VH-VL binders against o60147. Designs and how they scored, part 8

Target 1, 175 residues: o60147
Amino acid sequence: MLEKNKYLYIFRHIQTNQVLLSQGNVLKKTALFQLPYPLQKPVAPNGMRPAKLRKDHWVPLLKVEFPNESMFQSVFMQLLNYRKYRSVQPLTSDLLKLPIPVRRRKIMRQEVPNTIADLADILNKEKFPENSVRLQLSDKSDSEYADWPPSVQIDSEEIKLSRGFREKTTVDEAR

## First folded at step 5 (VH-VL)

Design w12
Fold by ESMFold2, look of step 5:
Structure w12 (fold): chain C 175 residues (1-175), chain A 120 residues (1-120), chain B 109 residues (1-109)
Amino acid sequence: as target 1 above (175 residues)
Amino acid sequence: EVQLVESGGGVVQPGRSLRLSCAASGFTFSSYGMHWVRQAPGKGLEWVAVISYSGSNKYYADSVKGRFTISRDNSKNTLYLQMDSLRAEDTAVYYCAREPYDSSGFYDYWGQGTLVTVSS
Amino acid sequence: SSELTQDPAVSVALGQTVRITCQGDSLRSYYASWYQQKPGQAPVLVIYGENNRPSGIPDRFSGSSSGNTASLTITGAQAEDEADYYCNSRDSSGNHLVVFGGGTKLTVL
C-alpha cells in the first residue's frame, strides 16, 4: 500500500546496478519483489532478483521531494508500472546472442539510466507547478540520462550518505 | 513455487482454544509480513491479524484483540494463530496470506484455508 | 471502524464491460487491491496499486481510482469471470489495520 508520504527514495545495488524504489529512507527486505525474477531460476533473461536483501550492497541513488502525498503516490505507482512493463518486453536479437550470464549483467546495468529516464518522462507528462519537485542525486552526472521539466529543481548538493538516507547522531553530538 | 498450507482447524466448543499453523515453502519466509484472513461460511473476507517479517510488530482486528495471538517461527517457516476464548462468530475458514513487501497492505499469495467450527 | 463499501451484486452480459466499485475514506490516502474468489477456492489477487496486474491475470481486468472510490473494470466479460470480487485497503485511521469491502457477486449472463 502507498503511505502518507511525499518523499521517494531510490537505491542502487553497488555491484549489479539494479534499482529499488522505496517510500522510506531505509530499504525494507520486501523491496526485492520489485525485481521480477528469482535468482535461482531465470524465467526471463531481462531481470534477476537476489535471494536476499543485503543492506550493505544498496546505496542511495536519488531522493525526490514532492509537493504532497497525492503527487508522490501517482509518480511512485507509475514508476512501478514502467518497471513491470519493461520486465515483460521481448529481448533484442543482440542480447539473445549473448551467453546467459553476460546477458543478465548487461540487462541489470541498464536499470539506473532506465529508471531515471522513466522518472523524468512521468514528471514531463504530469503538470506540476514550476520548481515544486526537488531532486537530489548521489552523482549529479546521473541527471544527464534525462531531460527534466521546469517543475523539477535539481539540488546542487549531492547525497553524502553511502548506506542510506539517514544521518547518524550520538549522545555527545545531540546537545 | 510459493506454497502456503494451513492446518489445525476443526470443531471446538465455545470458550475453548485452538492453534492454527501455516506452513510456508518456495520463498524466504523470514523476509515477508504475514496475515490471517477469515471467511465465515457464505460471507465475505475479514482481516484478522498481521505479523511483521521479524515478528516484532503484531496487529489485530478489534473483534479478536485480546483473544487471538499471531506468532511465527522463522526457523521452521511457520506462521501461527493461537485462538483463545472462541465464540460462535469465530466460525470461519482461516487463510494465511503473504504481503509481497512490508506495509504493502495486499496479498499476492493465499493458502487454501482451514475450517474452524465453534459450536455447542 | 472504517469501512469499504461495495454493491453486493452486479450483472453483465457476456462480452460487455462492467465496473465494480469500492468506496471508503481510506482510499483518499491508500490504493485498493482487488481479489477474485470462486466457490470453494482461495481468493486470487487480480489488481494492486492503481492498475497493476499480476502475472497470469487477463488484460481485460483493469483498475482505477478517483477521490474516495476505487474501481475494478472487466472489459469483454467472460463466463469464467463469474465470481465474488473483494477490495481491500488500509483503515482510514492510519493504523496498521486492514479492511475488506463486503464483496460483489458478479453474474455473467
Scores: ipSAE 0.000, ipTM 0.480, lowest interface PAE 14.9, mean pLDDT 82
Fold by OpenDDE, look of step 7:
Structure w12 (fold): chain C 175 residues (1-175), chain A 120 residues (1-120), chain B 109 residues (1-109)
Amino acid sequence: as target 1 above (175 residues)
Amino acid sequence: EVQLVESGGGVVQPGRSLRLSCAASGFTFSSYGMHWVRQAPGKGLEWVAVISYSGSNKYYADSVKGRFTISRDNSKNTLYLQMDSLRAEDTAVYYCAREPYDSSGFYDYWGQGTLVTVSS
Amino acid sequence: SSELTQDPAVSVALGQTVRITCQGDSLRSYYASWYQQKPGQAPVLVIYGENNRPSGIPDRFSGSSSGNTASLTITGAQAEDEADYYCNSRDSSGNHLVVFGGGTKLTVL
């Protein structure tokens, strides 16, 4: 089932807009630990964090199909690294002026555009063959968060929202 | 090093009041939710109360609701438990515990506890 | 209030594997955490977030979950593992409440 390993799904939290990466169309419980603030006060609309991954709180943001598993793995790891790097960067003076809860919420709300931008940056650097990477977005307007290289073909069809997972469709199977 | 030190325990008669304190150090106290957990002699752990990092939210076990009050002074790095109308069944070692994630329900650091004995 | 249930006592031979299970409706929605308590001491967190170990906890301790259950497994039990073990989780019946299991006394033979 090596072909399944060439698909990257990125999910966003419906309330906080936090982002999780998935090596498939079903979120794993362990994905929760991608969140940037271990052992720190979490950020949620109510200032609290669920004790368990609630799949129904996550919806697909985008789907990426790579030419092969190796390319997928490379990009996946780079995305994780970008996130980690960002999490340890000094805060801007503007952010420091905000109360801590507000600041944290603002930072987390930027995860979606940041992740999309990271993906584009990684793909720009990788120099994959033209139209070799297929990108499908839940919201096509999200593609505007980045300049995409020629290797990326943006699908005209939007991802249907499925919480916690995306079921395989006939169209997906044909690709 | 994270430290939690409970104090204020002792022997009291039923119906009396007692106030426990938990002194925190080694971390940003104001950033963490705090809990009280008690353990009757020879019995299991029982959750008592929680207070959010800011003190805005407080919740209690049914067994102590209306009698106990949890509070905190972030300027003093101290957690409190005001216990009123004490009963014999309130006899226990009382622990303060840090919750690293709000609403996570788990505790990464515990104090050594303070014994409260309610007896006639 | 939600309830978590544990077997009151289990035993394991030295070097063998033992699983301590916690059961309750809240576990369908929330992770369990596990605590080790030795006589006269405060509880110590050994597993959280399904299968995460705090620093200093041996790798022989692991966590798992299924349905309305959570389990703590000790693979290769050591003499020092003899203790009471408690599970806890968020209470599904209330606002940000917490519930503990009744505890399991582990004897290492």
Scores: ipSAE 0.015, ipTM 0.559, lowest interface PAE 10.5, mean pLDDT 87

## First folded at step 6 (VH-VL)

Design j15
Fold by OpenDDE, look of step 7:
Structure j15 (fold): chain C 175 residues (1-175), chain A 120 residues (1-120), chain B 106 residues (1-106)
Amino acid sequence: as target 1 above (175 residues)
Amino acid sequence: QVQLVQSGSELKKPGASVKVSCKASGYTFTSYGMNWVRQAPGQGLEWMGWINTYTGEPTYAQGFTGRFVFSLDTSVSTAYLQISSLKAEDTAVYYCARGTYYILTGFDYWGQGTLVTVSS
Amino acid sequence: DIQLTQSPSFLSASVGDRVTITCRASQDISSYLAWYQQKPGKAPKLLIYDASTLESGVPSRFSGSGSGTEFTLTISSLQPEDFATYYCQQDYEYPTFGGGTKVEIK
């Protein structure tokens, strides 16, 4: 039996550092609905959800290969939950002192490291088999945002950067 | 072993309400989103929306806001569709279907469907 | 919303025939397309996802191809149990279905 796609792609916005999750290597238009801010005419970085998906504004952050579909599904859902939880948490006193636009930008700047940390935390809790999860980063230094469990094997090779999508490789098709 | 079992057929009057259940088994309920699809008699399929089974957050398609409510009881791995102020045009088979909207795997498992007939 | 147009709406064929069904999207949806089979009184059954990936348990006589706006479902040799209605579905945006193609016995 063929296994379904077990790859998680995470994209970041080149200007706002907002993060989108994707199973496919091409972003869905509805991926924008992952963003915590309501749809408005002005585009981010004002802490708003863009009206349209500009694929050229998004670059791959990392790729994760899971042992199976079930593990992928679980981690994907948890990541969405972590993001939602964070978005409804009370703001710190320091943030409250800032004007709303500045505050939103500052929060968005933390989205990349927070997402990486969330992923590591989820994987730590899942207790997957050693080296069963493969992590490939566009920037290897981003791995320093978290302590990774033994289940995670970080690839030495960085993922190729492609805005809005990552072309399928023969290696990906063979898996 | 994955299975979605829906509640039985309903016959309602216009203006009444109906609540359809979809009980999941054979997998971790909160790991997959639940979708609702409508099919009017002799017509095609229409996606109504989905509910995030982990967070409980529903998303409704255009045309399915207001009178349609998705809900969960995770303790019994069950999703619900409630339709209020029923109209004759709501007569259709309603399906629940497993699938997380944000991923690319299709709706791989479906309930058997629930016929809701609205007639005066 | 993205519209999916299937052609033909009706298709008469015989057992053993090669059957081809086309699905056209109003916009580029990459490979975010699935194919379903539905028999009368039954729920749809997933056949193909990601435009060309065969769902587990589905016979190899079924295949999907295409990307962007043009997609095709092919049944290499039609079997008696294949007479049904087939739907394409995209989820690049909010999911929408094609109008369906009914494959009937000639």
Scores: ipSAE 0.476, ipTM 0.841, lowest interface PAE 1.4, mean pLDDT 89
Fold by ESMFold2, look of step 7:
Structure j15 (fold): chain C 175 residues (1-175), chain A 120 residues (1-120), chain B 106 residues (1-106)
Amino acid sequence: as target 1 above (175 residues)
Amino acid sequence: QVQLVQSGSELKKPGASVKVSCKASGYTFTSYGMNWVRQAPGQGLEWMGWINTYTGEPTYAQGFTGRFVFSLDTSVSTAYLQISSLKAEDTAVYYCARGTYYILTGFDYWGQGTLVTVSS
Amino acid sequence: DIQLTQSPSFLSASVGDRVTITCRASQDISSYLAWYQQKPGKAPKLLIYDASTLESGVPSRFSGSGSGTEFTLTISSLQPEDFATYYCQQDYEYPTFGGGTKVEIK
C-alpha cells in the first residue's frame, strides 16, 4: 500500500516569484487563497493575488518527500502559518516610503527565499530523524537561502520539468 | 484511535437555535481541518464548510453564510456548529468530518452524526 | 461550484457481480476525486482519494480510475457488506458531492 500524501510540492509564479504550496503535483484552484496581502489596504487587481489560477504561470520550485503523512501535515500547516504571520507584520519605514506597486514587488520577490528559509526553520525545530526528508530543487543554488538540518538529504538531481510536477510522457511526443 | 463524538439529537421548533458539538480525540486537533456536512432525510451529502482548527477561521459554502456559525474550543479539542433561526428545511443529520488543510485527501474520519429535527 | 453527476442513481446486483459506478464532473478536476461508502444510519466511509488511491483498511476489491471529467469506482466481486450508497466528491476546489448511487441486492 502507498503512503498517503507525504509529498510537498512548492510552485513559483514565473512573473512575480510568488509561491504556492500543494499536497498534489497539480495546483488546485483554492491554492490562490494562500497568497498574502500587505497589512495596509488591499492590493490593486495586478497586486499580490491573481484573479484566477493560470496553470501555465506556475512552475516547480521544489519538492519534499517526508517519511509519512503526519510529518507532511505538520510542516505544511506550519508553512502556511509562517506566511500568514509574515503577511500581517508591520511594514518597515523604508517600505512605507515606496509607491504601493514598488512595495508589492519587493515583498513578492522575497517569497522564494522566505519560504525556503521557513521550511528549513521548521525542519530544524521538528528534529526529524537524520536523512529522513528528501529535498529536490529546480535550482540547487536556492538551497543557499537556508542552513539545512541533518534530517534533510538534498537530491543531487534538479527538477527538470518545465511546467508543473507531472512527468511528460513519451506518448505525448509520439507522431 | 482517531474518534469524533458528536452531541445527541435535537428536536426544535422553527425560529429556535441549536448548537452541535464534535469532540475529537486520538490526534493533534489543530493539525487537521474540521468540516461540516449536512444530509437531509433520504438525501445526499452537502458540504457546509470547514474551520481552520489552528487559526479558528471558518469558511462557509454558498448557501451557508448566514445562519450557520462554526467555532472551536481547542482546550477540549471540540468543534461546534450553531444554527440560528431554524427552519423546517434544516431538518437533517449534521456530520463533522476531519480533513487535511485545503481538503486534498478526502474526509478520513467522521462523527456519528447529529439529527436535528425542526417541526412545528 | 463544480457539479458531479453520478450514474446510475440506483443499481440492483447480486453477490459476486462486478459493479461499476461513474462520476462525471462539470469541468476538469485533474485527479482530485474521492469515493465514499455510506450504510443506512452510519456516517460515510472514505474508500478512495486522488481518484485511484485506496484508503488504508479498504478491501482490494474496490478500485478507482479516471482523470479530468470522468471517473469510475469498481467493485470487482460484490460482497454482502458492500450493499450501500456510494458518493463521489471533488476537492479540486471547495468540495461538492455527487448525488449518490444506491447499490441493493437483487
Scores: ipSAE 0.077, ipTM 0.668, lowest interface PAE 6.4, mean pLDDT 84

Design j6
Fold by ESMFold2, look of step 9:
Structure j6 (fold): chain C 175 residues (1-175), chain A 120 residues (1-120), chain B 106 residues (1-106)
Amino acid sequence: as target 1 above (175 residues)
Amino acid sequence: QVQLVQSGSELKKPGASVKVSCKASGYTFTSYGMNWVRQAPGQGLEWMGWINTYTGEPTYAQGFTGRFVFSLDTSVSTAYLQISSLKAEDTAVYYCARGTYYEFTGFDYWGQGTLVTVSS
Amino acid sequence: DIQLTQSPSFLSASVGDRVTITCRASQDISSYLAWYQQKPGKAPKLLIYDASTLESGVPSRFSGSGSGTEFTLTISSLQPEDFATYYCQQLYEYPTFGGGTKVEIK
């Protein structure tokens, strides 16, 4: 009945740049199942998925505010589909020539730009109303990975990394 | 290439405080977590916790909350361990150790250790 | 916390011997185990991670095996520089160390 603003939260791993999608402002343990588990022969077990969710290793990448649940669900599912399709694509011969650790790093480092580009592609195709979607980034230069439709307002304020997705005006920085 | 250089040994009386420094070089400081490990004389290794060098947020092992404070100065690629209200049982060598955010890799580089002696 | 029990605590051996040290975890830790060597007055040195992966620059006489709850460090032919204390460390969750195994000369 009641339409509430819905948020898509996207996290990145500080070192590997892997990406996790979340409906909530904190990651749940099951989020790790979004990451591919590379069981192909050229990649060792436990390759590109961490064994355990260490919440202190994941920082905000971006947050998207949608005016309703339907828009959120459509975009969220499409993002997961893009990632699934990409994860099952054959590796290129250039990648296969690399040592496995180097190959993993190259694949993982593309997750941030790929996810941002996928998000923009989805938003361009969905034809949402002008200014209906608010995007906030942790690093505004990341918006340059894609062309954004008129439906997207990019917030002038960056997400403060030390607070995760907490409110920008937090006074708690004590240890 | 990678090097962690710790501050020198300290002789302290009970109730005093100490601040151990760990200066990193040869790598991107904010891309690797910094761990602190304690070793009492003749004893094994004890993980005290770590600090996320990207966010500055510390995590303390059980028993190390309160008197032990991890901090950073990223402008000089340095991590700090401060111990307040020193007790005799704090006598130990304190190591900083670099870890990856992928926990399965272990601690690949260690500081030389800082001996803190607390005696009356 | 996950407890690691090393055995033996002390081991006497001669140069050239094959040495085996075990590390037992209080729960299944998959392959997330590392081995360190520490000489007196020195910092620990990483030898092996992920149970069996040799760290760069570590001599090939060192090897690791195991998964789940039981892990082994093997030195195939003990050298004079290998007399030290060896520690296992689990990295399945917040790290903990084993109690150590001191390898001494016979």
Scores: ipSAE 0.006, ipTM 0.525, lowest interface PAE 11.9, mean pLDDT 83
Fold by OpenDDE, look of step 9:
Structure j6 (fold): chain C 175 residues (1-175), chain A 120 residues (1-120), chain B 106 residues (1-106)
Amino acid sequence: as target 1 above (175 residues)
Amino acid sequence: QVQLVQSGSELKKPGASVKVSCKASGYTFTSYGMNWVRQAPGQGLEWMGWINTYTGEPTYAQGFTGRFVFSLDTSVSTAYLQISSLKAEDTAVYYCARGTYYEFTGFDYWGQGTLVTVSS
Amino acid sequence: DIQLTQSPSFLSASVGDRVTITCRASQDISSYLAWYQQKPGKAPKLLIYDASTLESGVPSRFSGSGSGTEFTLTISSLQPEDFATYYCQQLYEYPTFGGGTKVEIK
């Protein structure tokens, strides 16, 4: 049986620049579990997970279309692991000198470029077929955060936002 | 082809433990999460939780904490469900089911189920 | 937790009948709903995901519709092999299932 085509949506928080991964153009509540739990003893900065999902706080950063579900799942899993890996790394001396709130903000601001770079790195390692992965960005300039492999075709059109800060697609309009 | 094969039926006494296995094949084991679903006789489906097959991190649904343990042996692409201090109400068919990480976009492949009967 | 209420719990129908099963969610779950078919002694089988997308290999007589809090599974013409129990599942939060709808032969 043919595998289903799958989409990866990456959302950023409009204030904190935190990043969430999603298969759908509407975030699920469970997406929040990608972030460190604020009430637990985390190795990552504490209090980074919002208590509730506010859809209006999250906007699409980019959309990736994969040839099949397996490729999507592989990349999705690796992205989460890259994030986790970063969260457990020792903080630099410069960061440690900063007050905790400032430190947290600085770390969160790096999530967008880090995630984009991670995605490119993962795709480079995966060696998918040429032009088999379609990348659409809300801001084309964000593509400059990484060198993309030949497997990635960057869409000339930017992601359009609809109410609720999800991608506006022709499919959505037909619903 | 994707396949999930579970261990055979179990008959246990109250207070005993059981460990159900779910062996995956036909796909990259660590690319998908593994869910566990319980179905008591004549009852509906209950999601018990899932395990991250890459990190080994389990997440348990409410009501399935304490006596229920998810684990992995990635070397043989196998997920395990262990139930300790078995009770009569634990009598059910237990399914493993493949799912996506955190997205939960449906369980597309299921094990055949393992009947666990707890009887004195 | 999001509660899913299926209706009816039991449905008697004949081969060739149009069958409709409803699933109502206690909260808005967008289109994150799946439908499963389960036959006695067998594991559930995924029929529809994202409320209306047919799983590969599933006959076209099955269809799903709805968004938000109300969803429907429709079998346009019931076949002998369709007598089973059907479950809806929400996937907006941690998964929960409806109570099931048993479709029996009239």
Scores: ipSAE 0.309, ipTM 0.799, lowest interface PAE 2.0, mean pLDDT 89

Design y14
Fold by ESMFold2, look of step 9:
Structure y14 (fold): chain C 175 residues (1-175), chain A 119 residues (1-119), chain B 107 residues (1-107)
Amino acid sequence: as target 1 above (175 residues)
Amino acid sequence: QVQLQESGPGLVRPSQTLSLTCTVSGYSISSGYYWSWVRQPPGRGLEWIGYIYHSGSTTYNPSLKSRVTMLRDTSKNQFSLRLSSVTAADTAVYYCARHEEWLSHFDYWGQGSLVTVSS
Amino acid sequence: DIQMTQSPSSLSASVGDRVTITCRASQSISSYLNWYQQKPGKAPKLLIYDASSLQSGVPSRFSGSGSGTDFTFTISSLQPEDIATYYCQQSWSTPYTFGQGTKVEIK
């Protein structure tokens, strides 16, 4: 049987702070569909959806290990639903007053804290055994965006990989 | 090149179980995407039956949920539909289809297999 | 369940005509709306996804627009090979649902 996924991977864009959710430790090109579709033309990195996935622009934000695939699936789908619901909500009057480029940047900068808060909200509402969900962050201060339930064990070690959740391969260099 | 092909009996008796298999080539069903069944009664519209996600998770149309089971065989790169207790109302062309993980559009379809339910 | 209502149910037009089909969702679906072409005896073929994005290999005479609840599909200049039934489909939430279809014929 193939391994069932127990891990959630979350990436952050280095310039815009947009967030991408992933079931794998490397982003697929189609992950960009998680971002709002551009109505006119893509403008990266200032646009809401870049035209191409630049893997060197996406760095680890956090990784979550769940006790089993069923728990992973439940949390993952809820996170997607939070993002989808947020994407269609009316903008506040304060945001609507801003020029479009400024408005977009402000919305994008909210993605990191919003995603972390959403994750914590889901974990607080779901019953998981104490210390059964292992959370690892690239920047431990990001845990301060939310209050975490007893089920979450925040790893003392930060994610040290700057290019993704995988160590850089040297296979081609060793040939 | 991604291709989907339905197989299974074209005639099923009432009260029996309709069973279809979709064989996928050019892409591993465990590597990504949602893998769906969609049916179309002759001369009528399309009805989504359910999907199996590349991780194995399933979701079914509530209108059919009590009668539907979907499974996969990753070693054969196949996924299957079982619809129990069929009636003449289940006569339709059955399509397997792949749909995108985020926007959920159906980008690849099988050719369809007509299944007739008749005594 | 999200109901998708297409209009018209059928139409007949001349080669070269502009053809417009509308699709209305029973609730907001943002841009999660797809359009398919189905020729007799064949599987549906994706033409437009995410309301307005043209699928690779689809002629540019096909286009889509809209967001929220109201969507429009347009063939800018109808060709003989465009005789088919066209379906909209919402991909906002399960169960995914299709419009009832619009049959397009040439006079």
Scores: ipSAE 0.015, ipTM 0.633, lowest interface PAE 8.2, mean pLDDT 84
Fold by OpenDDE, look of step 9:
Structure y14 (fold): chain C 175 residues (1-175), chain A 119 residues (1-119), chain B 107 residues (1-107)
Amino acid sequence: as target 1 above (175 residues)
Amino acid sequence: QVQLQESGPGLVRPSQTLSLTCTVSGYSISSGYYWSWVRQPPGRGLEWIGYIYHSGSTTYNPSLKSRVTMLRDTSKNQFSLRLSSVTAADTAVYYCARHEEWLSHFDYWGQGSLVTVSS
Amino acid sequence: DIQMTQSPSSLSASVGDRVTITCRASQSISSYLNWYQQKPGKAPKLLIYDASSLQSGVPSRFSGSGSGTDFTFTISSLQPEDIATYYCQQSWSTPYTFGQGTKVEIK
């Protein structure tokens, strides 16, 4: 079991590519409140807030290990602020020209690269010691979305989380 | 050791409802995991039907959703499958199986129960 | 639905041969791919989960690899008891779907 307080997990929705942040490897229902769009039917494919947290619909994007909880909290809050900032920005003329469903999908698809870029930007602004932050990615290619500061050590191993915000484990034996 | 065993009628008339029960031993269904039904027509591949969680939450294959009902009885450590309006196409060996909560690999299977739809 | 394309449909090899089966998903499923062995008249048996993890009690001659859309199942040295139909299955999203199977026979 991981020390939740110093670990940031970022998950993406398998259909919409929406992004949720989590402290520790367990995504809580309250994480849905991170999504800026209101609940509407139909729920997932149109990039709306799901009515329920379906754990099996979320997969890990990356894991970040910080030296301590304080650093985690700082970065976590900044990430939320970046997201909030984007949510209140006016849409570009190009986006406004698109049909609403297409527009929504395009915005949702940008959440992953935007979040990664945000993380890198935040970490670049922070004065963390060299190699003090460990980054694991589900897909190593995702690291290319941003330039990382010397404080970030990218793990050669991919993140070992399964859907539903759990570490990948072997099958438990029956009692 | 965890064991699953299917039980129910092996013959069902067209338009009737197929009903099967899976009895689990060696593990309490209330302890976790998901409990699925998978079927295999003779000489064909495997088709996932759906799963049920001990809470009663279900997820069905969209191709069968309108006809499928899964229930669980935690007191009996059983879960069941009902498939309505059956046709010859529903003739298959039906398996109950357990799968891990997150990875969703089926680690334990029943022996399977052949259900034939015939007049 | 995610379609799983398994190849070949059947193969015949000699005892001791290396056997390779491939499975392709219609979309990326990361590592959420499992392999099963099914002998005639028996239920499927889990061999590999999460693309490359060997199930407990399964001989080491069985292995799996791949990620994304392309996956490979390998028997390093085919044994007589390995005669069966093998299936891949994606566990990325519901509905869970299986490949059409590969029948493995011995010459």
Scores: ipSAE 0.000, ipTM 0.576, lowest interface PAE 13.0, mean pLDDT 87

